# Designs tried in a protein design chat: VH-VL binders against p39960r1967to2165. Part 39

Target 1, 199 residues: p39960r1967to2165
Amino acid sequence: VPLEDVCERENTLIPTIVVKLLEEIELRGLDEVGLYRIPGSIGSINALKNAFDEEGATDNSFTLEDDRWFEVNAIAGCFKMYLRELPDSLFSHAMVNDFTDLAIKYKAHAMVNEEYKRMMNELLQKLPTCYYQTLKRIVFHLNKVHQHVVNNKMDASNLAIVFSMSFINQEDLANSMGSRLGAVQTILQDFIKNPNDYF
Short names: E, the ipSAE of ESMFold2; O, the ipSAE of ESMFold2 at other seeds; V2, 0.75 times the mean of E and O plus 0.25 times the DockQ between their complexes.

## First folded at step 23 (VH-VL; framework fv_disitamab)

Design EE4 (at its last look DockQ between E and O 0.91; V2 from the best seeds 0.74)
Fold by ESMFold2 at other seeds, look of step 23:
Structure EE4 (fold): chain C 199 residues (1-199), chain A 121 residues (1-121), chain B 105 residues (1-105)
Amino acid sequence: as target 1 above (199 residues)
Amino acid sequence: EVQLVQSGAEVKKPGATVKISCKVSGYSFTSYWIHWVQQAPGKGLEWMGWIDPSDSYTYYNQKFKDKATITADKSTDTAYMELSSLRSEDTAVYFCARLPYSDFWNYFDYWGQGTLVTVSS
Amino acid sequence: DIQMTQSPSSVSASVGDRVTITCRASQDIRNYLAWYQQKPGKAPKLLIYDASKLQSGVPSRFSGSGSGTDFTLTISSLQPEDFATYYCQQYDTYTFGGGTKVEIK
């Protein structure tokens, strides 16, 4: 299901499943060693996704406070599975080249940091509202994960690596011969370290 | 041009150790995890574990956690797998492999050529 | 751990034959499955990812289908270079099927 269609159907700016999963991770998962890098069981993840389809559709009071959802890595996995199964990436297919071209120029020292941030903010403002708000929620979440790096071993660079494919799909990656993947990782690392510069 | 080049075949006695190298070129070593896969003679493929070269974080298949030690050297763009306390059952070809992007729920798009380790008395 | 049961273990076939290989997962793995071809003395080569997507450079006679627990690799018209061993692999814990050797009849 497209991200915009979910937000329209729910009358929300961010998909409800994203908010609930991230809130639970922020509540009890920020110190989990290898968070987002260690897989949860796919059986638990499937069960959680199915519960959202059944119970979450009938009531905004659906909660993860349940013995079924004891595994933090299954909750984290459910979130990543949701992003993986979106029909479009978070930078969108329409804009991913604009984002990555900017980061490639910055990495090549073809622009100064102040100009890079200004132009990146301009690109972010062009995203549809639900893409922007969902991205913002994710970036601030990952900043919190980064702040717990002493315990969880997941700094901004680690998180940028394991979330990069939520922002560029396999078709665009294959066409770039990998150069755009490094650009996405640079963008995400900067977002995660400095979220207030962009959001 | 992505390449994973492994060290050559090894013949070892039971109880010895071996260290297999996997030198990477054509991409940023620290941006991609490296996985290791065992293939015993006449057998299928079995996943052993991975390393994130950016910080040397490792994750092992529990079957191999006491057998294999996976490491990385960022200065030479080389991953290593050390096999300890070798037994005849460890005779296999060992592959290093890369994912198209570093995350779980993935497949292997580039492979090393394989390193045959033979353990015999 | 998720077990992958691959069938048949071997197939004797002629050039031009349609060949079908199946994998069954012990639990629902969605479309998180890849197919590989391996020739003697070589590393595996990726054919199909996400159950049905053809890897770049792989001939269109290869196709994949299925989701959940039951998956199929099909070679629509076998060619001489297709005599090899084929493996499925699930992405969650990276277990491989036992392999299917496609041999000359």
Scores: ipSAE 0.692, ipTM 0.866, lowest interface PAE 1.7, mean pLDDT 89
Fold by ESMFold2, look of step 23:
Order: structure tokens, then sequence, then C-alpha cells
Structure EE4 (fold): chain C 199 residues (1-199), chain A 121 residues (1-121), chain B 105 residues (1-105)
């Protein structure tokens, strides 16, 4: 299901599943070693995803405060599975080249940092509201994870690496020899370190 | 072009150690995890673990955690796997591999050529 | 742990034959499955990812299907260069099937 359709159906700016998963990780998962880099068991992740699809759709009081959901990496995995299964990437297919071309120029030293930030903000303003608000929620979440790096071993660069697949699809990646992957990682690392510069 | 080039075949005695190298080129070493896979003679493929070269974080298949030590050297774009206390059942071809995204739930799009380690008296 | 049962262990076939190879996972792995081809003395080569998507440069006679626990690799018309061993791999915990050797009849 597209992000826009979920947000419209729920009458929300951010999918409810995203908010609930991220809140639980922020509550009890920020110090998990290898968070977002080590998968939870796929059985637990499938069970949680199915519970959202079945219980969450018919019971607005559905909560992650349940002994079934004790495994932090299953909650984190469910979130990444949700992002992986979206039909469009978070930069959207329409804009992914605009974002990555800007970062490629910056990495090649063809642009100073202040110009890069200004142009990146212009691109962010063009995103549909649901994409922008979901991206903002994710970036501030990852900033919190980054702040716990001494315990979880996941700094902004590690997080940028493991979330890059949510921003560029596999066909675009296969054709780029890694230049667009590196561009996504540069964008995400800067967002995670400096969220207030962009959001 | 993306390449993973491994060190050559080795013959070792039981109890010895061996260190296999995997030098990468054609991409940014620190942007991709490197995995290691064992293929024993007449056997299939078995995953051993991975390293994130950006910070040397490692994750092991529990079967291999006391046998293998995976490291990376960012200055030479080279990953290593050291096998300790070699036994005859460690005789195998060892591959390094990378995935298209450095994340879980991914497959191996590039492989090293393999390194045969033979352990015999 | 996720076990992958691959069958058959070997198949004898002629050029032009349709060949099917199956993998069964011990639990639901969604579409997180790849197929590899390996020739003697060589590294595995990726054929199919996400159960059914063809890797760039792989001939269209290769196809994959399935989701959940049951997966199939099909070679629609076997060619001389297709005689090799084929492996499935689930990529949650990276276990491989036991392999299927495709041999000339």
Amino acid sequence: as target 1 above (199 residues)
Amino acid sequence: EVQLVQSGAEVKKPGATVKISCKVSGYSFTSYWIHWVQQAPGKGLEWMGWIDPSDSYTYYNQKFKDKATITADKSTDTAYMELSSLRSEDTAVYFCARLPYSDFWNYFDYWGQGTLVTVSS
Amino acid sequence: DIQMTQSPSSVSASVGDRVTITCRASQDIRNYLAWYQQKPGKAPKLLIYDASKLQSGVPSRFSGSGSGTDFTLTISSLQPEDFATYYCQQYDTYTFGGGTKVEIK
C-alpha cells in the first residue's frame, strides 16, 4: 500500500504502524547493541506484522506492551520490513535522482555546505506531506539512536548504511556502480547528525 | 568494476592458524558489509558471518564464533578472516561476498573467487 | 533456525528440457530467497533475488516463483552452459539449500 493511501485512510500524517514501532524502540530499545543492524527472528517479525494487519486494523487500542513483543530486534525488524515493502522509496521514484544528484555534486566538492543545505531544503519542501512527515519522524528517531552510540554501536554513518535501501530501489542501485548508494548514505548521515538543519 | 580478490590456497597442519584476505575494488569499501561463506568438500554452502568495514562491527554464525575472527583494514580496502585451531573438518573453500545493500534480508551479488584451505597431517 | 530443504539432489536432463528445482523453508520467509548457479571451481553466481526477480545479465529462461515456504527455480529450455549446481538461500539467517546438480543425460 502507498504511504499516501495509508495516511489518507487513517487520517494521519504518518502511518500509525510507524509511530507505534518507533515509540516502542525509543522507550526500550535505544541501547540494544547492533540495533537496526542485527535482525530479529523472522518468525517474531512476521507475527508482529500480522498482528498489526489483523488486530491493529480492528482494535484501535492495539499496543506493543505485550509479552509477545519482548524482542527489540523484532520490533526494529518489523519497522524495516514495513519500509522495505512500500511500493515507492522514501525519496519517491519521482525525486530520488534529484536528491542523489545533489549529494553527488557535494561529495565531488562541486558545492559548498551552505549551498548544499539550502538546495536540500528546497527538495524536501517538494515532497508530499505524508512523505515529508514520515521522513522527519524517522530522521529524529535515528538521531536518538545515534545519540546512544556508546551502548548500541550504531552511529549516524552505520544507520545511514542500513537504511539506504528505503531510499533507492534495487534497479537504480544496480545501474549506478554504487555512486547513488553513497549519495543516499551522505544525505542520511547528515540528516541524522543535523536533523534541525533540515526538519 | 566490482571485484573481490582473495588470497591463494593454503595447506596447514592441525592446530595451526590461517588468515585469508579479501581485497575489494570498484566500490567504496566502508559502504558495504562483507560476508564469509564456507564450502566444505562435497558439501553445500554455509554462512559464517559478516563485518561492517566502516567500524569493524562483526556478527557471527554461532557455529563459527569460536573458530573464525573477521577483521577489516580500511587503509588497504581489505577484509580478513582468521581461522584458528585448525582441524581436518575445516578443510574447505572459503568465499567472501557482498550484498547490494548493507542490510539484513539481502542476497550476495558479488563473490570472491574462493580460497582453498587444506588441513592435513 | 531456518532449515532449507532443496530437491532433487541431482537431475539428469538434455539440452532443451524444462528443469524445475524446489526449495522448502522450515518457516515463512516471505520472498527473502535467492537462487545461485555454481560451476566447478567457481564462486556462486546470483540468478534470482526476492524469489522471482531476475538478476541483470541472467538469461530470461531462468525464472523463480513462490513465497512463504515453497519456492521453485525453473529453466525453461536447458542450454549447455546451464549444467551446474544450483543453490537456494534464505536471507534472514543466510542458510542455503543442499544444492541440486544438473547433469547432462
Scores: ipSAE 0.683, ipTM 0.861, lowest interface PAE 1.6, mean pLDDT 89
ESMFold2 (binder alone), look of step 23: mean pLDDT 91; pTM 0.915

Design EE5 (at its last look DockQ between E and O 0.81; V2 from the best seeds 0.69)
Fold by ESMFold2, look of step 23:
Structure EE5 (fold): chain C 199 residues (1-199), chain A 121 residues (1-121), chain B 105 residues (1-105)
Amino acid sequence: as target 1 above (199 residues)
Amino acid sequence: EVQLVQSGAEVKKPGATVKISCKVSGYSFTNYWIHWVQQAPGKGLEWMGWIDPSDSYTYYNQKFKDKATITADKSTDTAYMELSSLRSEDTAVYFCARLPYSDFWNYFDYWGQGTLVTVSS
Amino acid sequence: DIQMTQSPSSVSASVGDRVTITCKASQDIRNYLAWYQQKPGKAPKLLIYDASNLQSGVPSRFSGSGSGTDFTLTISSLQPEDFATYYCQQYDTWTFGGGTKVEIK
C-alpha cells in the first residue's frame, strides 16, 4: 500500500511498522556486526511481516519484545523488505529526479556546498508530510547506526549503499542509466552523517 | 560497458593453492558487491560468498568458509578468490558476478567469463 | 539454506514448442527469484528477475510467473538459440535450482 494511505489509515505521521521496527533495532541491535548488510532468515522476516499485518492491525499494544522475534537481522530485514515493497520510494517518483539532479550538479562542482544544502532543504520541504517525517525518522536512525560503527562495522557510506534502493525504485533505477544510483548514495551518506543540516 | 574479466585457466596438483582474479570496469568498483559461484563439471551453480569492496567485508557460504578466501583491491578494481588445499572435487569453473545494486535479496546481472581450475594428480 | 527443486531436469523440444520449467522453494521466498540461461562454456545470463520481470534485451518469448514457493519459466515459442541449461535462483541465501537442460530435437 502507498505510504500516505498507511499513515491516513493509522492516523499517524509515520507508519507504525516503521516506528516499532526501528525502536527495536535501536534498543538491542545497534552493535550487531553487519547490521543491514547481513541477511536475516526470510522465514523469520515473513513471520514478522505477517504478525504486523494481522496482530498489529488488531492490537495497538503489539510489541517486538517477544521470543518469536529474537533475531535482530530478521527485524532489520523486515524493515528493509517493507521499504522495498512500498509502491513508491521515499524520494517519491514525482521528485526523485529533482533530488538526484541536484546531487549530480553538486558532484560535478556546478554548485557550492552552501547552495546545495539550501536547495536540498527546499526539496525536502516539498515532500508530503508523511514522506518527510518517515524519511527524517529513518535518517536519524541510520545516524545512530553510523555512530556505532566501531562495533557494527556499518558507517554512513556502507549504510548509504545498502539503503540506496529504498530511496529509488527499481523502475527509476532502470531509467537513471546508473548515474542516479550514485547520486542517491551521495545524498544518503550526507543525510546520515549530517542529519541536523537537513531535518 | 560493465565488464568482469577473470584470470585464465589453472591446472593444479592436490594440496596446492590458486588465486583467481576478477577485474571490473565500466562502473564504480566500491559501490557493488562481488559474488563468487562454483560450477563443478556437469553440475549446477553453487554460491560461495561475497565481498563488499568498499571495506573488504566478506560473507561466506558455510560450505566454503574453510576453502575460499575472498579479497578485494580497490586500487586496481580487482576482486580475488583464493582456494587452498585443493582436492579433485574442487575442479570447477569459478565465476565472479555482480549485483545490480549492493544489498541482500539480489540477483546477478553481470558475470565474469569464468575460470576453470583443474585439480589432478 | 532454502532448497530449490527444479523440474524437469531435461526436456527435448522442437522449434516453436512451448516449454515450461518449474522451480519450487522449500519456504516462502515471496518474489525473490531469478531465472538464468547458460550455454555450454559460457557464463549464465539473467533472463527474469523478481519472478516475473523481463531483463532488458531478453526476447519477449521468455516469461516468468509465480510467488511464494512455486515459480515457472515459460518459453512461448522455442527458437534454435534457446538450446541451453536454465537455472532458477532464490536471493535470500543465493541457492540455485539443479538446472533444466533444454535440448532442441
Scores: ipSAE 0.635, ipTM 0.851, lowest interface PAE 1.9, mean pLDDT 89
Fold by ESMFold2 at other seeds, look of step 23:
Structure EE5 (fold): chain C 199 residues (1-199), chain A 121 residues (1-121), chain B 105 residues (1-105)
Amino acid sequence: as target 1 above (199 residues)
Amino acid sequence: EVQLVQSGAEVKKPGATVKISCKVSGYSFTNYWIHWVQQAPGKGLEWMGWIDPSDSYTYYNQKFKDKATITADKSTDTAYMELSSLRSEDTAVYFCARLPYSDFWNYFDYWGQGTLVTVSS
Amino acid sequence: DIQMTQSPSSVSASVGDRVTITCKASQDIRNYLAWYQQKPGKAPKLLIYDASNLQSGVPSRFSGSGSGTDFTLTISSLQPEDFATYYCQQYDTWTFGGGTKVEIK
């Protein structure tokens, strides 16, 4: 299901499942060693995902405060599975190349940092509201994870690497040179380190 | 052009140690995890573990955690796997492999050519 | 760990034959499954990822299907270069099937 369709259906700016999963990780998972780099068991992740799909649709007060959801890495894995199953990039299908082309130009030393940040902010303001708000929520979440790096061993560069798939088009995945993947990683690392520069 | 080039075949005695190299080119070494896979003669493939070359974080198959040591050298774009206390059962071809992007739930899009390790008395 | 049961262990076939290889996972792995081709002395080569997506540069006679626990690789019309061993792999914990050798009849 496209991100816009979920937000429209729920009458929200951010998918409810994203908010619930990120809140729980922020509550009890920020010090988990290897968070987002080590998966929970797929059986636990499947069970949690199914519970959201079945119980969340039936009970608007569905929560993660339940002994079934004891594994932090299963909650983190469920979040990453949700992102993996979205049909397009979190930069939106329409705009993903605008973001990555800008970062490629910056990495090639064809513009100064202040110009890059200004143009990046312009692109962010053009995103549909649900993409912008969901991206903002994720970036500030990952900044919190980054702030706990002493315990969790996941700094901004590690996080940029393991989340880059959510920001690239599938067509560009076949590009073995990986220039757009590297561009996404550059964008995400900067967002995670400096969220207030962009959001 | 993405390439993973492994060191050559080795013949070792039981109890010895071997260190296999996997030199990468055609992409940014630190942006992609490197996995290691064992293939015993006439047998299937078995996953051994991975390394994130950016910070040398490693994750092992429990079966191999006391047998294998995976490392990376960013200055030479090379990953290594060391096998200790070799036994005849360790005779196999060992492959390094790359993911299309570094994350869990992923498959291997590029492989090294393999390194045959033979443990023989 | 998730066990992968691959069948058959071998198949004898002629050029032009339709060949079907199956893998069964011990638990629901969604579509987190890849298929590889391996020729003697060579590294495995990726054919299919996410159960059904054809890797770039792989001939369209290869196809994959399935989700959950049951997966199939099909070669619609076997060619001389397709005689090889084929492996499935689940990528939650990276276990491989036992392999299927496709031989000349």
Scores: ipSAE 0.663, ipTM 0.855, lowest interface PAE 1.7, mean pLDDT 89
ESMFold2 (binder alone), look of step 23: mean pLDDT 91; pTM 0.917

Design EE6 (at its last look DockQ between E and O 0.88; V2 from the best seeds 0.74)
Fold by ESMFold2, look of step 23:
Structure EE6 (fold): chain C 199 residues (1-199), chain A 121 residues (1-121), chain B 105 residues (1-105)
Amino acid sequence: as target 1 above (199 residues)
Amino acid sequence: EVQLVQSGAEVKKPGATVKISCKVSGYSFTNYWIHWVQQAPGKGLEWMGWIDPSDSYTYYNQKFKDKATITADKSTDTAYMELSSLRSEDTAVYFCARLPYSDFWNYFDYWGQGTLVTVSS
Amino acid sequence: DIQMTQSPSSVSASVGDRVTITCRASHDIRNYLAWYQQKPGKAPKLLIYDASNLQSGVPSRFSGSGSGTDFTLTISSLQPEDFATYYCQQYDTYTFGGGTKVEIK
């Protein structure tokens, strides 16, 4: 289901599943070693996703404070599975090349940092509201994960790597010879380290 | 073009150690995890573990956790796998392999040519 | 720990034949499955990813189908270069099927 359709159906700016998964990880998962890099069990992840699809749709009080969801890496995995299954990337299909072309120029030293940040902010303002708000929520979440690096071993660079495919599809990866993946990693690393510069 | 080039075949005695190299080219080494896969004679493929070359974080198949040590050298774009206390059942071809992007739930789009390790008395 | 059951273990076929290979997972692995081709003395080569997506440069006579627990690789018209061993692989815990050797009849 498109992100906009979920947000419209729920009357929200960020999908409820995203908010609940990220809140639970922020509550009890920020110190998990290898968070977002170590797989959770796919059985637990499938069960959690199915619970959101069934119980979450019929019970406004649905929560992850439940013994069924004890495994932090299953909660993290469910979030990443949700992003993987979205029909459009978080930079949107329409704008992903604009974002990545800008970062490629910056990496090549073809523009100064102040110009890069200005142009990046212009692109962010063009995203549909639910994309922007969901991206903002994710970036501030990953900043929190980064702040716990002493315990969880996941700095901004590690996080940028494991989340990069949420912003590009397989076809874009093949067409770019890997250059766009590196561009997304550059963008995300900067977002995660300096979220207030962008959001 | 993406390439993974492994070190040559090795013949070892039981109890020895071997270190296999996997030198990559055509892409940014630190942006892609490297996996290792064993193929024993007459048997199928068995996954051994992976390394994130950016910080040398490793994740092992529990079967190989006490047998294999996976490392990376960012200065030479080379991953390594060391096998210790070799036994005859460690005789196999060992492959390094790359993911199309670094994350779990992923497949191997590029492979090294394989390194035959023979353990014989 | 996800077991992969691949069948048949071998098939004897002629050029032009349709060949079908099946993998079954012990658990629901969604579409997290790849198919590889391996020729003697060579590394595996990726054919299909995410159960049904053809890798770039792989001939269209190869196709994959299935999801959940049951998966199929099909070679619609076998060519001389297709005589090889084929493996499925689930990528939650990276278990491979036992392999299917496709031989010339």
Scores: ipSAE 0.727, ipTM 0.872, lowest interface PAE 1.4, mean pLDDT 90
Fold by ESMFold2 at other seeds, look of step 23:
Structure EE6 (fold): chain C 199 residues (1-199), chain A 121 residues (1-121), chain B 105 residues (1-105)
Amino acid sequence: as target 1 above (199 residues)
Amino acid sequence: EVQLVQSGAEVKKPGATVKISCKVSGYSFTNYWIHWVQQAPGKGLEWMGWIDPSDSYTYYNQKFKDKATITADKSTDTAYMELSSLRSEDTAVYFCARLPYSDFWNYFDYWGQGTLVTVSS
Amino acid sequence: DIQMTQSPSSVSASVGDRVTITCRASHDIRNYLAWYQQKPGKAPKLLIYDASNLQSGVPSRFSGSGSGTDFTLTISSLQPEDFATYYCQQYDTYTFGGGTKVEIK
């Protein structure tokens, strides 16, 4: 399901499933070693997604408070599975090259940091509201995960690596020898370390 | 061009150790996890574990956690797998492999050529 | 751990034949499945990813289908270079199927 369709259907700026999953991870998962890098079981993740899909039939009582059924890595995996299943990436297909071209130019030392940040902010403002607000929520979440690196071993660079595919598809990788993947990772690392510079 | 080049075949005695190398080229080593896969003679493929070369974090198949040690050297763009206390059942071809991006739920788009390890008295 | 049951274990076939290979997962793995071809003394080669997506450079006679627990690789018209062993692989815990050897009749 497209992100904008979900936000429109729910009358929200961020999909409810994203908010609930991230809140639960922030409540009890920030110190989990290898968070977002250690797989949860796909059986548990499927069960959790099925429970959310059932709640999408207007049952607002669904909760993640029952830890017996939803391990932290299953909740984290459910969130990553949700992003993987979006029909469009979080930078959108229309804009992913604009984002990555900017980062490639910056990494090649063809612009100074102040100009890079200004132009990145301009690109972010062009995203549809639902994309921007969802991205903002994710980045601040990952900043919190990064701040717990002493316990969870997941700093901004680790997080940028394991979330890169939420922003670029396999087709876009085929002809770039991974240079666009590296660009996404550069963007995400900077967002995670310095979220207030962009959001 | 993306390449994974492994060290040559090894013949070892029971109880010895062996360290297989997997040197990568054509991409940024630290941006991609490296996986290792065992193929015993006449048998299928069995996944052993992976390493994130950016910080050397490793994740193992439980079957191999006491047998294999996976490491990475960022200065030479090389991953390694050391097999300890070799026994005859460790005789196999060992492959390194790369994912198209570094995350779980992924497939192997590039493979090393394989390294045959033979354990014989 | 997710068990992958691959069948048949071998197929004797002629050039031009349609060959069908199946994998069944013990759990719902969505479309998180790949197919590989392996020739003797060589590394596996990726054919299909995400159950049905053809890897670049792989001939269109190869196709994949299925989701959940039941998956199929099809070779629509077998060619001499297709005599090899084929493996499925699920991506949750990276379990491979037992392999299917496609041999000349």
Scores: ipSAE 0.669, ipTM 0.853, lowest interface PAE 1.8, mean pLDDT 88
ESMFold2 (binder alone), look of step 23: mean pLDDT 91; pTM 0.908

## First folded at step 24 (VH-VL; framework fv_disitamab)

Design FF1 (at its last look DockQ between E and O 0.87; V2 from the best seeds 0.00; counts 0 for: pae E 2.02 > 2)
Fold by ESMFold2, look of step 24:
Structure FF1 (fold): chain C 199 residues (1-199), chain A 121 residues (1-121), chain B 105 residues (1-105)
Amino acid sequence: as target 1 above (199 residues)
Amino acid sequence: EVQLVQSGAEVKKPGATVKISCKVSGYSFTSYWIHWVQQAPGKGLEWMGWIDPSDSYTYYNQKFKDKATITADKSTDTAYMELSSLRSEDTAVYFCARLPYADFWNYFDYWGQGTLVTVSS
Amino acid sequence: DIQMTQSPSSVSASVGDRVTITCRASQDIRNYLAWYQQKPGKAPKLLIYDASNLQSGVPSRFSGSGSGTDFTLTISSLQPEDFATYYCQQYDTYTFGGGTKVEIK
């Protein structure tokens, strides 16, 4: 389901599943070693996703505080699976090249940092509201994960790497010969380290 | 062009150590994980573990965690796998392989040519 | 952890034959499965990813299908260069199937 359709259907700015998964990770998972880099079992992740689809649709009080969901990496994996299965990237299909072209130009030293940040902020303001708000929620979450790096071993660079494919699709990856993947990683690392510069 | 070039074949005695190299080119070394795969003679493929070259974080198949040590050198864009306390059962071709992007739930789009390690008395 | 049962272990076939190879996972792996071709003395070569997506440069006579626990690789019309061993692989714990050797009849 498209992100906009979920937010419209729920009358929310951020998909409810995203909020619930991130809140649970923030509650009890921030010190998990290798968070977002070590996979949870696919069986546990499938079960959690199915529970959201079945129980979440019929019970608005659905909660992740259940013995079925004790594995933090299954919750984290479910979040990443949700992002992977979105039909559109978090920069949107319409704007992904605008974001990545800007970062490629910056990495090539064809613009100064102040100009880069100004133009990046302009692009962010052009995102549809649900894309912007969902991205903001994720970036502040990942900043919090980054702040726990002493325990979880996941700094901003590691997080940028493992979340890159939420912002680019296979077609763009193949066409760019990897330069767009590196651009996304640069954008995300900066967002995660300096969220208040952008959000 | 993406390339993974491995070191040459090795013949070792039982109890010895071997270190296999996997030098990459054509992409950013630190943006992709490197996996290692064993193929014993006449047998199938068995996954051994991976390394994230950006910080040298490793993750091992439990079967190999006491046998293999995976490392990376960012200055030479080279991953290594060291096999210790070699036994005849360790005779195999060892492959390094790359994912199309650095994350789990992924497949191997590029492989090294393989390194034959023979352990004989 | 996740066992991959690949069948058959071998098949004798002629050029032009349709060849079908199956893999069964011990649990639901969604579409997180790849197929590889390996010729003697060579590294495996990716054919199919995400169960049904054809890798760039792979001939269209190769196709993949399935989801969940049951997966199929099909070669619609076998060519001389297709005599090889084929492996499936699941992406959760990286378990490979036992392989299927496609031999000249």
Scores: ipSAE 0.627, ipTM 0.840, lowest interface PAE 2.0, mean pLDDT 89
Fold by ESMFold2 at other seeds, look of step 24:
Structure FF1 (fold): chain C 199 residues (1-199), chain A 121 residues (1-121), chain B 105 residues (1-105)
Amino acid sequence: as target 1 above (199 residues)
Amino acid sequence: EVQLVQSGAEVKKPGATVKISCKVSGYSFTSYWIHWVQQAPGKGLEWMGWIDPSDSYTYYNQKFKDKATITADKSTDTAYMELSSLRSEDTAVYFCARLPYADFWNYFDYWGQGTLVTVSS
Amino acid sequence: DIQMTQSPSSVSASVGDRVTITCRASQDIRNYLAWYQQKPGKAPKLLIYDASNLQSGVPSRFSGSGSGTDFTLTISSLQPEDFATYYCQQYDTYTFGGGTKVEIK
C-alpha cells in the first residue's frame, strides 16, 4: 500500500504502524547491541506483521505491550520489512534522483556545505506532507539510536548504511551506476547526525 | 570491477592456527560486509559469520564462534579469518563473499576464489 | 534456525533436457532465497535472487519460482556448461540447501 493511501485511510500524517514500532524501540530497544544490523527471527517478524495487518486494522488501541512481542530485534526487523515493502521509497520515485544528484555534487566538492544544506531543505519542502513527516519521525528516531552508540554499537554511519536500501527502490538500484547508494548513505548520515539542520 | 582475492592454500598440523586473507578491490571496503563460508570436501556450503569493516563489528554462526576470528584492516582493504586449534574436520575450502549492499535479508553477489586448508596429522 | 531441504541430491541428464530442482524451507521465508551454481574448484556463482529474479548475465533458460516454503529452479534446456552443482540459500540465517549435482547422462 502507498504511504499516502495509508495516511489518508488512517487520517494521520505518519502511518500508525511506524509510530507504534518506533515508540516500542525507543522505550526498550535503544541499548540493544547491533540494533538494525542484526535481524530478529523471521518467524517472529512474520507474526508481528500479520498481527498489525489483522489486529491493528480492527483495533485502534492495538499495542506492543504483549509477551508475544518481547524480541526487540523482531520489532526492528518488522519496521525495516515495512519500509522494504512500501511500493515507493521515502524520497519518492519522482524526487529520488534530485536528492541523490545533489549529494553526488556535494561529494565531488562541486558545492560548499552551506549551499548543500539550503538546497537539500528546498527538496525536502517539495515532498508530500506524509513523506516529509514520516521521514522526519524516522530521522529523529535514528538520531536517538545514534546517541546510544556506546551500548548499541550503531552510530550514524552504521545506521546510514543499513537503512540506505529503504530509500532506493531495488528497480532504481538495478538502473543506477551504483553511486546513488553512496549518495543516499551520505544524505542519511548527515540527517541522523544533524536532524535539526533539516527538520 | 569488483574482486575478492584470497590467500593461497595452507597445510597445517592439528592444534595449529591459520589466517586466511581476503583482499578487496573495485568498491569501497567499508561500505559492504564480508562473509565467510566453509565447504568441507565433498560437502555443501556452510555460512560462518560476517564483519562490518567500517567498525570491525562481527557476527558469527554459533557453530563457529569458538573456532573462527574474523577481522578487517581498513588500511589495506583486507578481511581476515583466523582458525584456531585446527582439527581434521576443519579441512575445507574457505570462501569470502560480499552482499550487494550492507543489510540483512541478502544474498552473495561476489565471492573470493576460495582457500583450501588441509589439516593433517 | 531455518532448515533447507533440497532435492534431488543428483540428476543425470542430457543436453536439451528440462531440469527441475526444489528447495523447501522449514518455515516461511517469504521470497528471501537465492540460487547458486558451482563448478568443481570454483566459487559459487549467483544465478537467481529473491526467488525469481535473474542475476545480470545469467542466461534466460534459468528461472526461479516459489515463495514462502517451496521454491524451484528450472533449467529449460540444459546446455553443456550447465553441468554443475546447484545450491539454494535462504537469507535470514544463511542456511544452504544440501546441493543438487547435475551430471551428464
Scores: ipSAE 0.623, ipTM 0.838, lowest interface PAE 2.0, mean pLDDT 89
ESMFold2 (binder alone), look of step 24: mean pLDDT 91; pTM 0.918

